VH-VL binders against Uncharacterized protein AF_1119. Designs and how they scored, part 2

Target 1, 118 residues: Uncharacterized protein AF_1119, of Archaeoglobus fulgidus (o29146)
Amino acid sequence: VYFSMKGNIDVIEDAISVSPASFSIDIAKGAHYVKEVKVKNSGGEAEIYFEDIVEGPDKSAIDVSFHTESGESISSSNKLRLPAGTADSPSETVIHVHIDVDDDAPTGSYAIYIHAKQ

## First folded at step 4 (VH-VL)

Design A24 (from e6b with light chain N53D S97K; framework fv_erenumab)
Fold by ESMFold2-Fast, scan of step 4:
Structure A24 (fold): chain C 118 residues (1-118), chain A 117 residues (1-117), chain B 110 residues (1-110)
Amino acid sequence: as target 1 above (118 residues)
Amino acid sequence: QVQLVESGGGVVQPGRSLRLSCAASGFTFSSYGMHWVRQAPGKGLEWVAVISYEGSRKYSVDSVKGRFTISRDNSKNTLFLQMNSLRAEDTAVYYCARGYRYYMDVWGQGTTVTVSS
Amino acid sequence: QSVLTQPPSVSAAPGQKVTISCSGSSSNIGNNYVSWYQQLPGTAPKLLIYDNDKRPSGIPDRFSGSKSGTSTTLGITGLQTGDEADYYCGTWDSSLKAVVFGGGTKLTVL
């Protein structure tokens, strides 16, 4: 049984970008998935965090969390610090997006919209 | 090379005003947050204020709130600290430093402010 | 008075190792990245460690940092007389909306 998931990562600041900006996965009930994402900053030092919006048969059955490469949780109270960069040499920071699916989640198509905020 | 140079310090009487400047060179000033940090004679480091790279976000320590104002002019690569209603306890060496919340990687040599009566 | 607590002094002989502790709470060290600064007599502070355990270019690997819970430590190995200085930990305090420093630790090389 498959959960079809599409994720999109939006960044509000013009100087900040993410790679990849989208993904698609098929996952089973009770599965844990980790997506590695690179955050690039061509502007001044910034602190960002991520919010997610889940669309699908049961919005509460999918848990999305954000972590540094070392495992620290990223949230509004523990923002990701991005070093300053330039257009020619942007700073690069790796983060991990964790997706957990409940054991009793309804099967179907889910979409995850991720918004980076300051 | 990357450099920060403070100026504007001096001896001033209580209740007067003083404006400190910090001239930045060797890097893209408009891309970095900036701090003012002070150190009273024989004492430790005390953070004063920070301003974001675009100038829209500012934070300061409670003891100077309402008296000190941090500002910047990105077109001139200059950071400012306007100090009003100066008190004896404001006597310190004032450093400007490059950074935002978590660390300051480049520091100026400091400018001395003495508030004496 | 300082929000972050450091021992006021530490001493050791040349060639030995020392650790300098810094204790805070969940609103500062517990939730945020920590930095360490060295201040040689008569000079401006210099960044030694950032993001808990990273060294800027030009800082020798004798200096190391670590963070556990609400505490952080600075380690210095192969101690040299030129390491005599004041050392400060620093971070952001989410509750105060302010950068906070430890009170400083004076390192004496005997």
Scores: ipSAE 0.000, ipTM 0.539, lowest interface PAE 17.6, mean pLDDT 84

Design A26 (from e6b with heavy chain G99T; framework fv_erenumab)
Fold by ESMFold2-Fast, scan of step 4:
Structure A26 (fold): chain C 118 residues (1-118), chain A 117 residues (1-117), chain B 110 residues (1-110)
Amino acid sequence: as target 1 above (118 residues)
Amino acid sequence: QVQLVESGGGVVQPGRSLRLSCAASGFTFSSYGMHWVRQAPGKGLEWVAVISYEGSRKYSVDSVKGRFTISRDNSKNTLFLQMNSLRAEDTAVYYCARTYRYYMDVWGQGTTVTVSS
Amino acid sequence: QSVLTQPPSVSAAPGQKVTISCSGSSSNIGNNYVSWYQQLPGTAPKLLIYDNNKRPSGIPDRFSGSKSGTSTTLGITGLQTGDEADYYCGTWDSSLSAVVFGGGTKLTVL
């Protein structure tokens, strides 16, 4: 595939984790990339959203967006609702991270970091 | 319930302009990307354009670049397609559809645009 | 000239099974998720399959999708007269920065 993933877990609370919290992609002009990310919640019902940090030749040429499996965009004004879980049986929610690359983006490796927020 | 309603279609002469609207209801419009897809009489589906949920990212098919502009007004839950320099080959039913992804999960009923002399 | 290639038509009798193929390249089907749509005569398209093999709520399990390499297929089992429609595959094309559709397949239920 034109991308690779190096998994990290970002824990915004003792109860909530995001896996993977970062990954790298090798960019081609006009590329579209979708990565599944799993959000686990071992605590009470919560609402979260995500922020991205992009490192690479041209950050402004990369658009990162977060979506539910049904395609709804997740943002600070439209947070993802996480069902309650327990430490023994955390709730799991899958989201899709979309990376849209401008037609004139410099080729090369980009790293994308995901930070979950409440 | 989730609903998309297109309007603004009609019969126009070549070289003229037309603005299509798509009114969204039953969901948080500002959280979804939106598409325009067209279908010429007796032909298949042809994707026209997409706009991100906040309006900052736009992509369109090469044949309409420079002539068609996709835009949105999230305060009015409305998607637009401004069509300039219309050609006979733009004759089609135009559908608005949701999401920003590569697929469309909710479609409007379509509005007909006929470009003829 | 559609970027994705589908057979123009397919036909079968009620109760039978059919498979509709869709072929592309590495810039589209090969590296991206695929969707399938049903268009009944005189109506807007309806999403049948997304993310290669997932069904939206309300789509019966008689409809299935699969992807292998640069091709995808839509399977319909227990064919019903109400399945008579045009079927389209769709995906993102990275080289065109565009959503592309197949040319469509007309399913006739004999």
Scores: ipSAE 0.007, ipTM 0.589, lowest interface PAE 12.1, mean pLDDT 83

Design A4 (from e6b with heavy chain S52W; framework fv_erenumab)
Fold by ESMFold2-Fast, scan of step 4:
Structure A4 (fold): chain C 118 residues (1-118), chain A 117 residues (1-117), chain B 110 residues (1-110)
Amino acid sequence: as target 1 above (118 residues)
Amino acid sequence: QVQLVESGGGVVQPGRSLRLSCAASGFTFSSYGMHWVRQAPGKGLEWVAVIWYEGSRKYSVDSVKGRFTISRDNSKNTLFLQMNSLRAEDTAVYYCARGYRYYMDVWGQGTTVTVSS
Amino acid sequence: QSVLTQPPSVSAAPGQKVTISCSGSSSNIGNNYVSWYQQLPGTAPKLLIYDNNKRPSGIPDRFSGSKSGTSTTLGITGLQTGDEADYYCGTWDSSLSAVVFGGGTKLTVL
């Protein structure tokens, strides 16, 4: 797998940002990748979860999941709790995005987009 | 036009074997994963097995493990399901379908397998 | 038994809206993309929704899908008699290494 990340910042309200919010994977057969994503909160305590959008030759060959550093799954029913922060000192929370690529996946470029939601 | 056509269904006695075929046309067969899905009379859809594009990876439901084998011949654009030690509960319409893990976008018309008791 | 739970039936009048729910767990709906299938009487299933909320070409926008946590919902607006069918949700179960379907919901347009 050839991994090329094109980072951007996704902002939920003015206080919460996710970086990177998207990246590209140029795959060969077989891959497992863990991408560290940082979530900053300059506002009050909040709870969020993530959804992914995969673009590429065969989306069903790519499995994306979101986890805390301790390995706990993040979903709409198990949201990530963000501590409160300020503009001068935002809270920072790291999550791990797991990307599993089947050995038989069609080769080519795949794009992963991450959308944070409340 | 993309098309899948199943064949090989029929009436068989319990304990016997049957082989189903699925002929693909209108797309590059060797680039897609292929599934078998069955539906017993009046019942819902039950996934049976999948085979990846080169035949290198296969998965099947536990209830058919050791009895059913999925295979493919990319040179003939054909998918197969070898069904051994057939039981009354295997009676169903068997569909072949194109896809990988999350969805199947093209389905055949189905072929009926009746295991007569 | 079905791994994913759907109501066995729903009914509504022509022109109305209906929603069909499908519930699972973290190993299936919670962590994977969901699809929906329509099966008209006597026919093969047809893909209606993929990747949680996307429509294949040819599927009208009165059909919609959504996913939240371990559940997904199919919405149908402007019901027509031709919508009478069985509807199935489906996804991959990572723990089972298997495609799993809901038990199906029979939609009657009265």
Scores: ipSAE 0.000, ipTM 0.539, lowest interface PAE 15.5, mean pLDDT 83

Design A5 (from e6b with heavy chain S31R G99D; framework fv_erenumab)
Fold by ESMFold2-Fast, scan of step 4:
Structure A5 (fold): chain C 118 residues (1-118), chain A 117 residues (1-117), chain B 110 residues (1-110)
Amino acid sequence: as target 1 above (118 residues)
Amino acid sequence: QVQLVESGGGVVQPGRSLRLSCAASGFTFSRYGMHWVRQAPGKGLEWVAVISYEGSRKYSVDSVKGRFTISRDNSKNTLFLQMNSLRAEDTAVYYCARDYRYYMDVWGQGTTVTVSS
Amino acid sequence: QSVLTQPPSVSAAPGQKVTISCSGSSSNIGNNYVSWYQQLPGTAPKLLIYDNNKRPSGIPDRFSGSKSGTSTTLGITGLQTGDEADYYCGTWDSSLSAVVFGGGTKLTVL
């Protein structure tokens, strides 16, 4: 059976935003889901990475990872480089958010909060 | 039980076309990306292509770009590889495999393609 | 030509330990998760290790993986004759936008 997830992406820079800012999905136990997210930067060149917070019946049953469009892992030691932009013409960078659900994940509602960090 | 079954292999002449199929069962096919991986006789594994779960994103190895097309039909739980302009170097066992963050967690048994003059 | 480098063969006696290396670069192993696959003679490959060091359900704990920088290793302890197989490392390569495999390592248990 499926259970609901809601993603909410918070960025720490006023100049950096994401599209979509939130999403909701219903996924099955053992499922792998990939969400394409666009990161916009209206400020100077920046390097960021992501941390996730999972809320739900079993916080350890959901694994979230972040990758560039080409598949490169984004982490604190391998940050995503965002080109400079302006308010009128922000730079746009596509990333893939991978969500994996354990085979034994308890059924229920899960929420995933994503925080961008420098 | 999760199962992948390839079909469509055979012996073909260079320059011809062939379409491989991979029938999936035992899981929700529409929620997983899928790969094609090949192995030439006595050689190692060579990745061919991947397609996203919804079918909109595709990647393939440079040596097959313009010749091979990966596609899927989620209503039929089937993955395809359309192979055009076949070369002797395409001779291999072709495996379909289920994607899990770009690694392959479940593999089919393979179908043999021989390109011979 | 393989993008990832593995030794062509390794051998050891039953009950011993072997380590199979796999070397790449920053565009592949250095920045991405690594997987290991076992291929028994005449069979399809089987996933042994994913996300650098995790085992799928059903894979015994005598198989282990590790990653350091641009290299990864597969460790096998308590070798059994049934472990004779070809072993492949694999990962995503960001510069190629492709999955890449090592050339494979033939394990012989004598």
Scores: ipSAE 0.006, ipTM 0.554, lowest interface PAE 12.8, mean pLDDT 83

Design A6 (from e6b with heavy chain S31N; framework fv_erenumab)
Fold by ESMFold2-Fast, scan of step 4:
Structure A6 (fold): chain C 118 residues (1-118), chain A 117 residues (1-117), chain B 110 residues (1-110)
Amino acid sequence: as target 1 above (118 residues)
Amino acid sequence: QVQLVESGGGVVQPGRSLRLSCAASGFTFSNYGMHWVRQAPGKGLEWVAVISYEGSRKYSVDSVKGRFTISRDNSKNTLFLQMNSLRAEDTAVYYCARGYRYYMDVWGQGTTVTVSS
Amino acid sequence: QSVLTQPPSVSAAPGQKVTISCSGSSSNIGNNYVSWYQQLPGTAPKLLIYDNNKRPSGIPDRFSGSKSGTSTTLGITGLQTGDEADYYCGTWDSSLSAVVFGGGTKLTVL
């Protein structure tokens, strides 16, 4: 399996950026993939969550979930807390994007887009 | 402190049922997937089942499909394993563990299930 | 049998280094992140390594993990008597839609 990025940054407000904001995968049925994504904050302490958009042969066969490095799920009801930073020294937080492929997923290239939300 | 405490184990006859519980404290239970893992006397670890954080996705090992059901009640911070049609080979210490498909970072101390006539 | 293959035992003296191997296939180790667990006698397992090579808080840097192809290894340096335990590798198996563990390796410190 190979990962390639389509687009590179998703900016929510001027202070927060997500990198990479999109990537593609060539899937294997039933596989589990993990992608590290870095979140930078140059403003005050903030809370965010993520939404995904999947494009490919069967988007319903791909589950995307967002987790802290320790494995805690990130959602609209459990937002990721971002430490405060500055423009010269933004805070950096790493998250893990988990991609779970259904056993019956059609093979092919899938694109995953990540949108951070406040 | 983060804790998982199993209960509900015991000695039971073949063909009977048991329900195991795992009480979680010290963390936001509804944010984590949860596992059941068992270990027969003197044997290695055998994964049994996992449930996603919201409860919508469940997976289990083939040998327990149709007999065991994993479930959770996020309002009570509790994980369950309903075990039906118990067999001698189900005899084990049953652990609950916090995690989803790839790792388990916090484990309970286990509860013993003995299936014997 | 176990889907992941580990040696049943390894031994070394205090202060030495040991490596424990774990071999699988493309449907498990080859395509997925690997974890390692330590089980001291009479206790529950404890996570030592996750995501192939990362340590949880509280795990000393004497423990390390690595993955290459369809195999993974746990390295332990500066062996201590308190390291005597069973060690298990674990991962997701995409073809089984299940978590699989290795058969376990008993570490004896002389």
Scores: ipSAE 0.006, ipTM 0.579, lowest interface PAE 13.8, mean pLDDT 84

Design A7 (from e6b with heavy chain G33A; framework fv_erenumab)
Fold by ESMFold2-Fast, scan of step 4:
Structure A7 (fold): chain C 118 residues (1-118), chain A 117 residues (1-117), chain B 110 residues (1-110)
Amino acid sequence: as target 1 above (118 residues)
Amino acid sequence: QVQLVESGGGVVQPGRSLRLSCAASGFTFSSYAMHWVRQAPGKGLEWVAVISYEGSRKYSVDSVKGRFTISRDNSKNTLFLQMNSLRAEDTAVYYCARGYRYYMDVWGQGTTVTVSS
Amino acid sequence: QSVLTQPPSVSAAPGQKVTISCSGSSSNIGNNYVSWYQQLPGTAPKLLIYDNNKRPSGIPDRFSGSKSGTSTTLGITGLQTGDEADYYCGTWDSSLSAVVFGGGTKLTVL
């Protein structure tokens, strides 16, 4: 999954990337996973938040939340500020993606995709 | 041999509080999510709240947010629903149910809550 | 107004087959498992179908469930007078973070 920013042509080439933007987990009931994800910005200073797309046996059994490295929650009402960067030297920001699995989730493989928004 | 027994219902005036209890027996209570579901007189089923097996996750219907709190005590095999600021539209039979995130496989017989003046 | 839509009533004669429909959207039936409940007059609901088409122990094979897209159907064959009840579909709604039920269908056996 990749990001897009609105410019004077309405859509510009994505300056922001997320690594990893997707991953798979083999879940266990009630498990809690934390993934470190790096956000790179080769454009101007930006504010973003994240949405998840979950694919698997039961999409509703997986709860995904986004946090700064210091633990602050990231949401549409509390966006992550990305420092400016350049193509040769993008800014890098680490976030923590928390994946909480309900105690009654079907076991199996789930794929999680992360999409940044403004 | 699985049993769920609700208690705590009654007749109360608007604005008052009431706490419902659900006593579980015959299964490992701490291994299951637990739900509260209500049914107003002559109406259909309306889900109220769920709490995860360990108690850390809670979800509730928007109409009761800020007024109702679901909780559990795994050491006593008991589920609770604290109902504050009761309204006439909260009048219903309240069922305790054992289950998974979106289905309930065992239901109690219900306890009646009537909110009237 | 319920989030899931069911017909308010259905009727048939003993021995016949009936189907009860339930329609929703991608945030509920479309992406989640569906369950069905039977409520006999004056009693608590009883789980009839879970995970779209599975029967709990003790539920006769006359009862069946199916799901297609954003809709689900409960089928009852060999209808008996003891099947007179209200039937409810239910699932999780991801956008509401809530369990949602259909409005219920009253089955009358003629």
Scores: ipSAE 0.005, ipTM 0.534, lowest interface PAE 13.3, mean pLDDT 82

Design A9 (from e6b with heavy chain Y100W; framework fv_erenumab)
Fold by ESMFold2-Fast, scan of step 4:
Structure A9 (fold): chain C 118 residues (1-118), chain A 117 residues (1-117), chain B 110 residues (1-110)
Amino acid sequence: as target 1 above (118 residues)
Amino acid sequence: QVQLVESGGGVVQPGRSLRLSCAASGFTFSSYGMHWVRQAPGKGLEWVAVISYEGSRKYSVDSVKGRFTISRDNSKNTLFLQMNSLRAEDTAVYYCARGWRYYMDVWGQGTTVTVSS
Amino acid sequence: QSVLTQPPSVSAAPGQKVTISCSGSSSNIGNNYVSWYQQLPGTAPKLLIYDNNKRPSGIPDRFSGSKSGTSTTLGITGLQTGDEADYYCGTWDSSLSAVVFGGGTKLTVL
């Protein structure tokens, strides 16, 4: 009854990276999963947000949301602010990627692609 | 100053309804998830419900499912808890708090709900 | 078992150190960030620790948090009478889709 989900996080700018860049999850219908992701910035101050693309039996049955550690939602209208850093000492910001599966979601394999945008 | 102020508590008979409000100020309310947490006299903290920043996602403790409904009005910076079919065991101080899943960083002073038997 | 377990009480003298434990399972503490709250008598809870070991602005470094496996610990050094309070651990439980709190620990400074 588990869904197989794979996540990929793409970073647009050379100065900004994420860890981990990919993950895999097997979760059940109605389950909620939280993945911690570190965002590192070796450049100047920046603001980013995330877009997700879900592939699978029913794209609408999987909801992906992005939050700061304080629970603040990250979106195009409320971007994540990244402090400045350097290559030797990048700033680190932790975010939470929330994945919620509807009770009626078809079982099967799902892929989630996450793109960081400025 | 970041502030949360609860209201709407009172004394009510079993089986009746009550609606709690939480007025938020000093921050962008529409960017945060919001919680209701209760505490019965002399007891510990019991989480009640949470609502996402946009209002589309809601979770609640099993003992209140079907009786309590969490909602929000982002245009008014207000969080609500509609409490139906109240029972004696719902007697508690009800706090609203700012946060999503892992922690709540700002708490209101609480509003007291007493369900008399 | 789904709720977090704390000792009901701890006590120590002023200036001493105490440790308050909180144990759970993989669906809560094991896979999620933990928070700690202080509730002084007659007041609302106050966030002491978030993300396992971080302090909000204004919380003195006498308070510390740590997490190992499915357990977390709150440490308080240099105890003061003003630290008498109930302390709660809390986190998200992925299996319940719910926030769970420990039962609370009453700290008495004698």
Scores: ipSAE 0.005, ipTM 0.578, lowest interface PAE 13.2, mean pLDDT 84

Design C1 (from d8 with heavy chain N54K; framework fv_disitamab)
Fold by ESMFold2-Fast, scan of step 4:
Structure C1 (fold): chain C 118 residues (1-118), chain A 118 residues (1-118), chain B 105 residues (1-105)
Amino acid sequence: as target 1 above (118 residues)
Amino acid sequence: EVQLVQSGAEVKKPGATVKISCKVSGYTFTSYYIHWVQQAPGKGLEWMGRINPKSGGTYYNQKFKDKATITADKSTDTAYMELSSLRSEDTAVYFCARNYLKWGFDYWGQGTLVTVSS
Amino acid sequence: DIQMTQSPSSVSASVGDRVTITCKASQGISSWVAWYQQKPGKAPKLLIYAASSLQSGVPSRFSGSGSGTDFTLTISSLQPEDFATYYCQQANSFTFGGGTKVEIK
């Protein structure tokens, strides 16, 4: 498996940024990855969760899930709490993006986009 | 308290199919992966595969890809593993386990003994 | 495919002994190693995750160490309830070691 990360920022409420917000992955069968993504908050306390968009030969063969550094799953029913920050000193929270590839996934290039939601 | 409760022991003839259940309670079913592990009599542990109950996405050990089918039913908080075309070599205790962290399985079902004999 | 080679296969020990079990990964796995205890007829129990983090409720006599390819589980002073089989596991693609049976001398 080969991959590159493109530095993109997804901004919500003009105070919260997610970086990187996308990656391009050249996937071989049976891959299993964990990617670190940083969430910065320059505003008040917030709770967020994430959605993924997968583009590639077989979108259903890629399973994307979001976790805290400690391994807790992040979802709409279990949102990530972001500490308050300021523009000069934003709070930073690291999350882990788990990418699991089906054994029968077609080899090729996949793009994964992450969008933060409230 | 977190519990994973598996269905009872099964005795099957060669060529049969068996479906084992793993009902969870005490936590949000969609917040953790459910893994399946095989242990042949007197042998060690062998990982079979996992499901993300939130998405239904599965990932299998290549050895079990054509033998096992893992599913999840969010309405009953139950994961399933179906074994097809049973042979004597499939005689084993099968465990379900939740993935608390990427590196650990923190809660396990009690195990289900499947005996395949003519 | 990542292989986990666990040694020894068995060890005979007495209460109060220090017991050391090792695991070697066929390629680098950072700290993604867990250790489990299994007693006859029971499901495995998580002892250590992330190579060195003690699971809640597990006695402090259990400890884990290592990174990369070489990992160790140590029981500092073996107790009667510790006679069991122990397994390591890598979490990159979930391979278990072959197990180590800790049995009474």
Scores: ipSAE 0.000, ipTM 0.551, lowest interface PAE 16.4, mean pLDDT 82

Design C2 (from d8 with heavy chain G57R; framework fv_disitamab)
Fold by ESMFold2-Fast, scan of step 4:
Structure C2 (fold): chain C 118 residues (1-118), chain A 118 residues (1-118), chain B 105 residues (1-105)
Amino acid sequence: as target 1 above (118 residues)
Amino acid sequence: EVQLVQSGAEVKKPGATVKISCKVSGYTFTSYYIHWVQQAPGKGLEWMGRINPNSGRTYYNQKFKDKATITADKSTDTAYMELSSLRSEDTAVYFCARNYLKWGFDYWGQGTLVTVSS
Amino acid sequence: DIQMTQSPSSVSASVGDRVTITCKASQGISSWVAWYQQKPGKAPKLLIYAASSLQSGVPSRFSGSGSGTDFTLTISSLQPEDFATYYCQQANSFTFGGGTKVEIK
């Protein structure tokens, strides 16, 4: 298993965890939301990026993007560098998940799932 | 610790403009929305609008859209709310508060009293 | 525009009483309701979020319940420091209820 989601925690490679890894949102037209997410690494130095899965009335009306605390975009071509850690002292990195809602988005509940990838 | 500290009380003439500040500390300013709430003397709470400090994107209560302008300055970790064309019915305490998603407003500023009188 | 109708507008109570405040949304809002306490001259304080989740540091005598359109805040045994005004809020687009003043008898 390369990726798993366990409630609000996504665990990859036995060493890297993302919390929260899922949340729900009732949208407002044109809204922008920011969610703080913590990434812990108990293994060696790694580079990761994120995928999102959106469930809701219109997935195309929701844009999810991932950013460092400094505002830099995280993607497969610009991965987040995680410092090495140990089980007793994992490294902790905070990222910002931005959720942009289209002005024409159907109202209703949306669920957002985050998966970390290497 | 998390703190939101607002500027002091203002007394203005009808037709004037006032700008209230809300300086945050103890957390990452760009990770949370800042909302503004009006409370007229002896009355309840009324939501005015919010800003995403990271993007500068605002969303207003339609009632306040032509009255209030909300801005944020990332370099000073300060959100602002400007009220234009002041009238006596704008006399109120104005609060800033932080939020993300639909979790409620967990920290509030102390409030700024704006009095409009001739 | 979602309306939040809060009742009662005021209640007179004694220390040790159970106090119940209700809030009705004009349309379904799932569980996205927050409750606040406000004392005179002070900013509101978050008590409950997501209809039933107790905010850290808030005494366990406060509880929230409800889903859809009907929501309730309960204070199981009123304490002297609980005399205040309470507000519900729908957290989708942030409409507040009219408030309930809990007064000493």
Scores: ipSAE 0.005, ipTM 0.560, lowest interface PAE 13.3, mean pLDDT 84

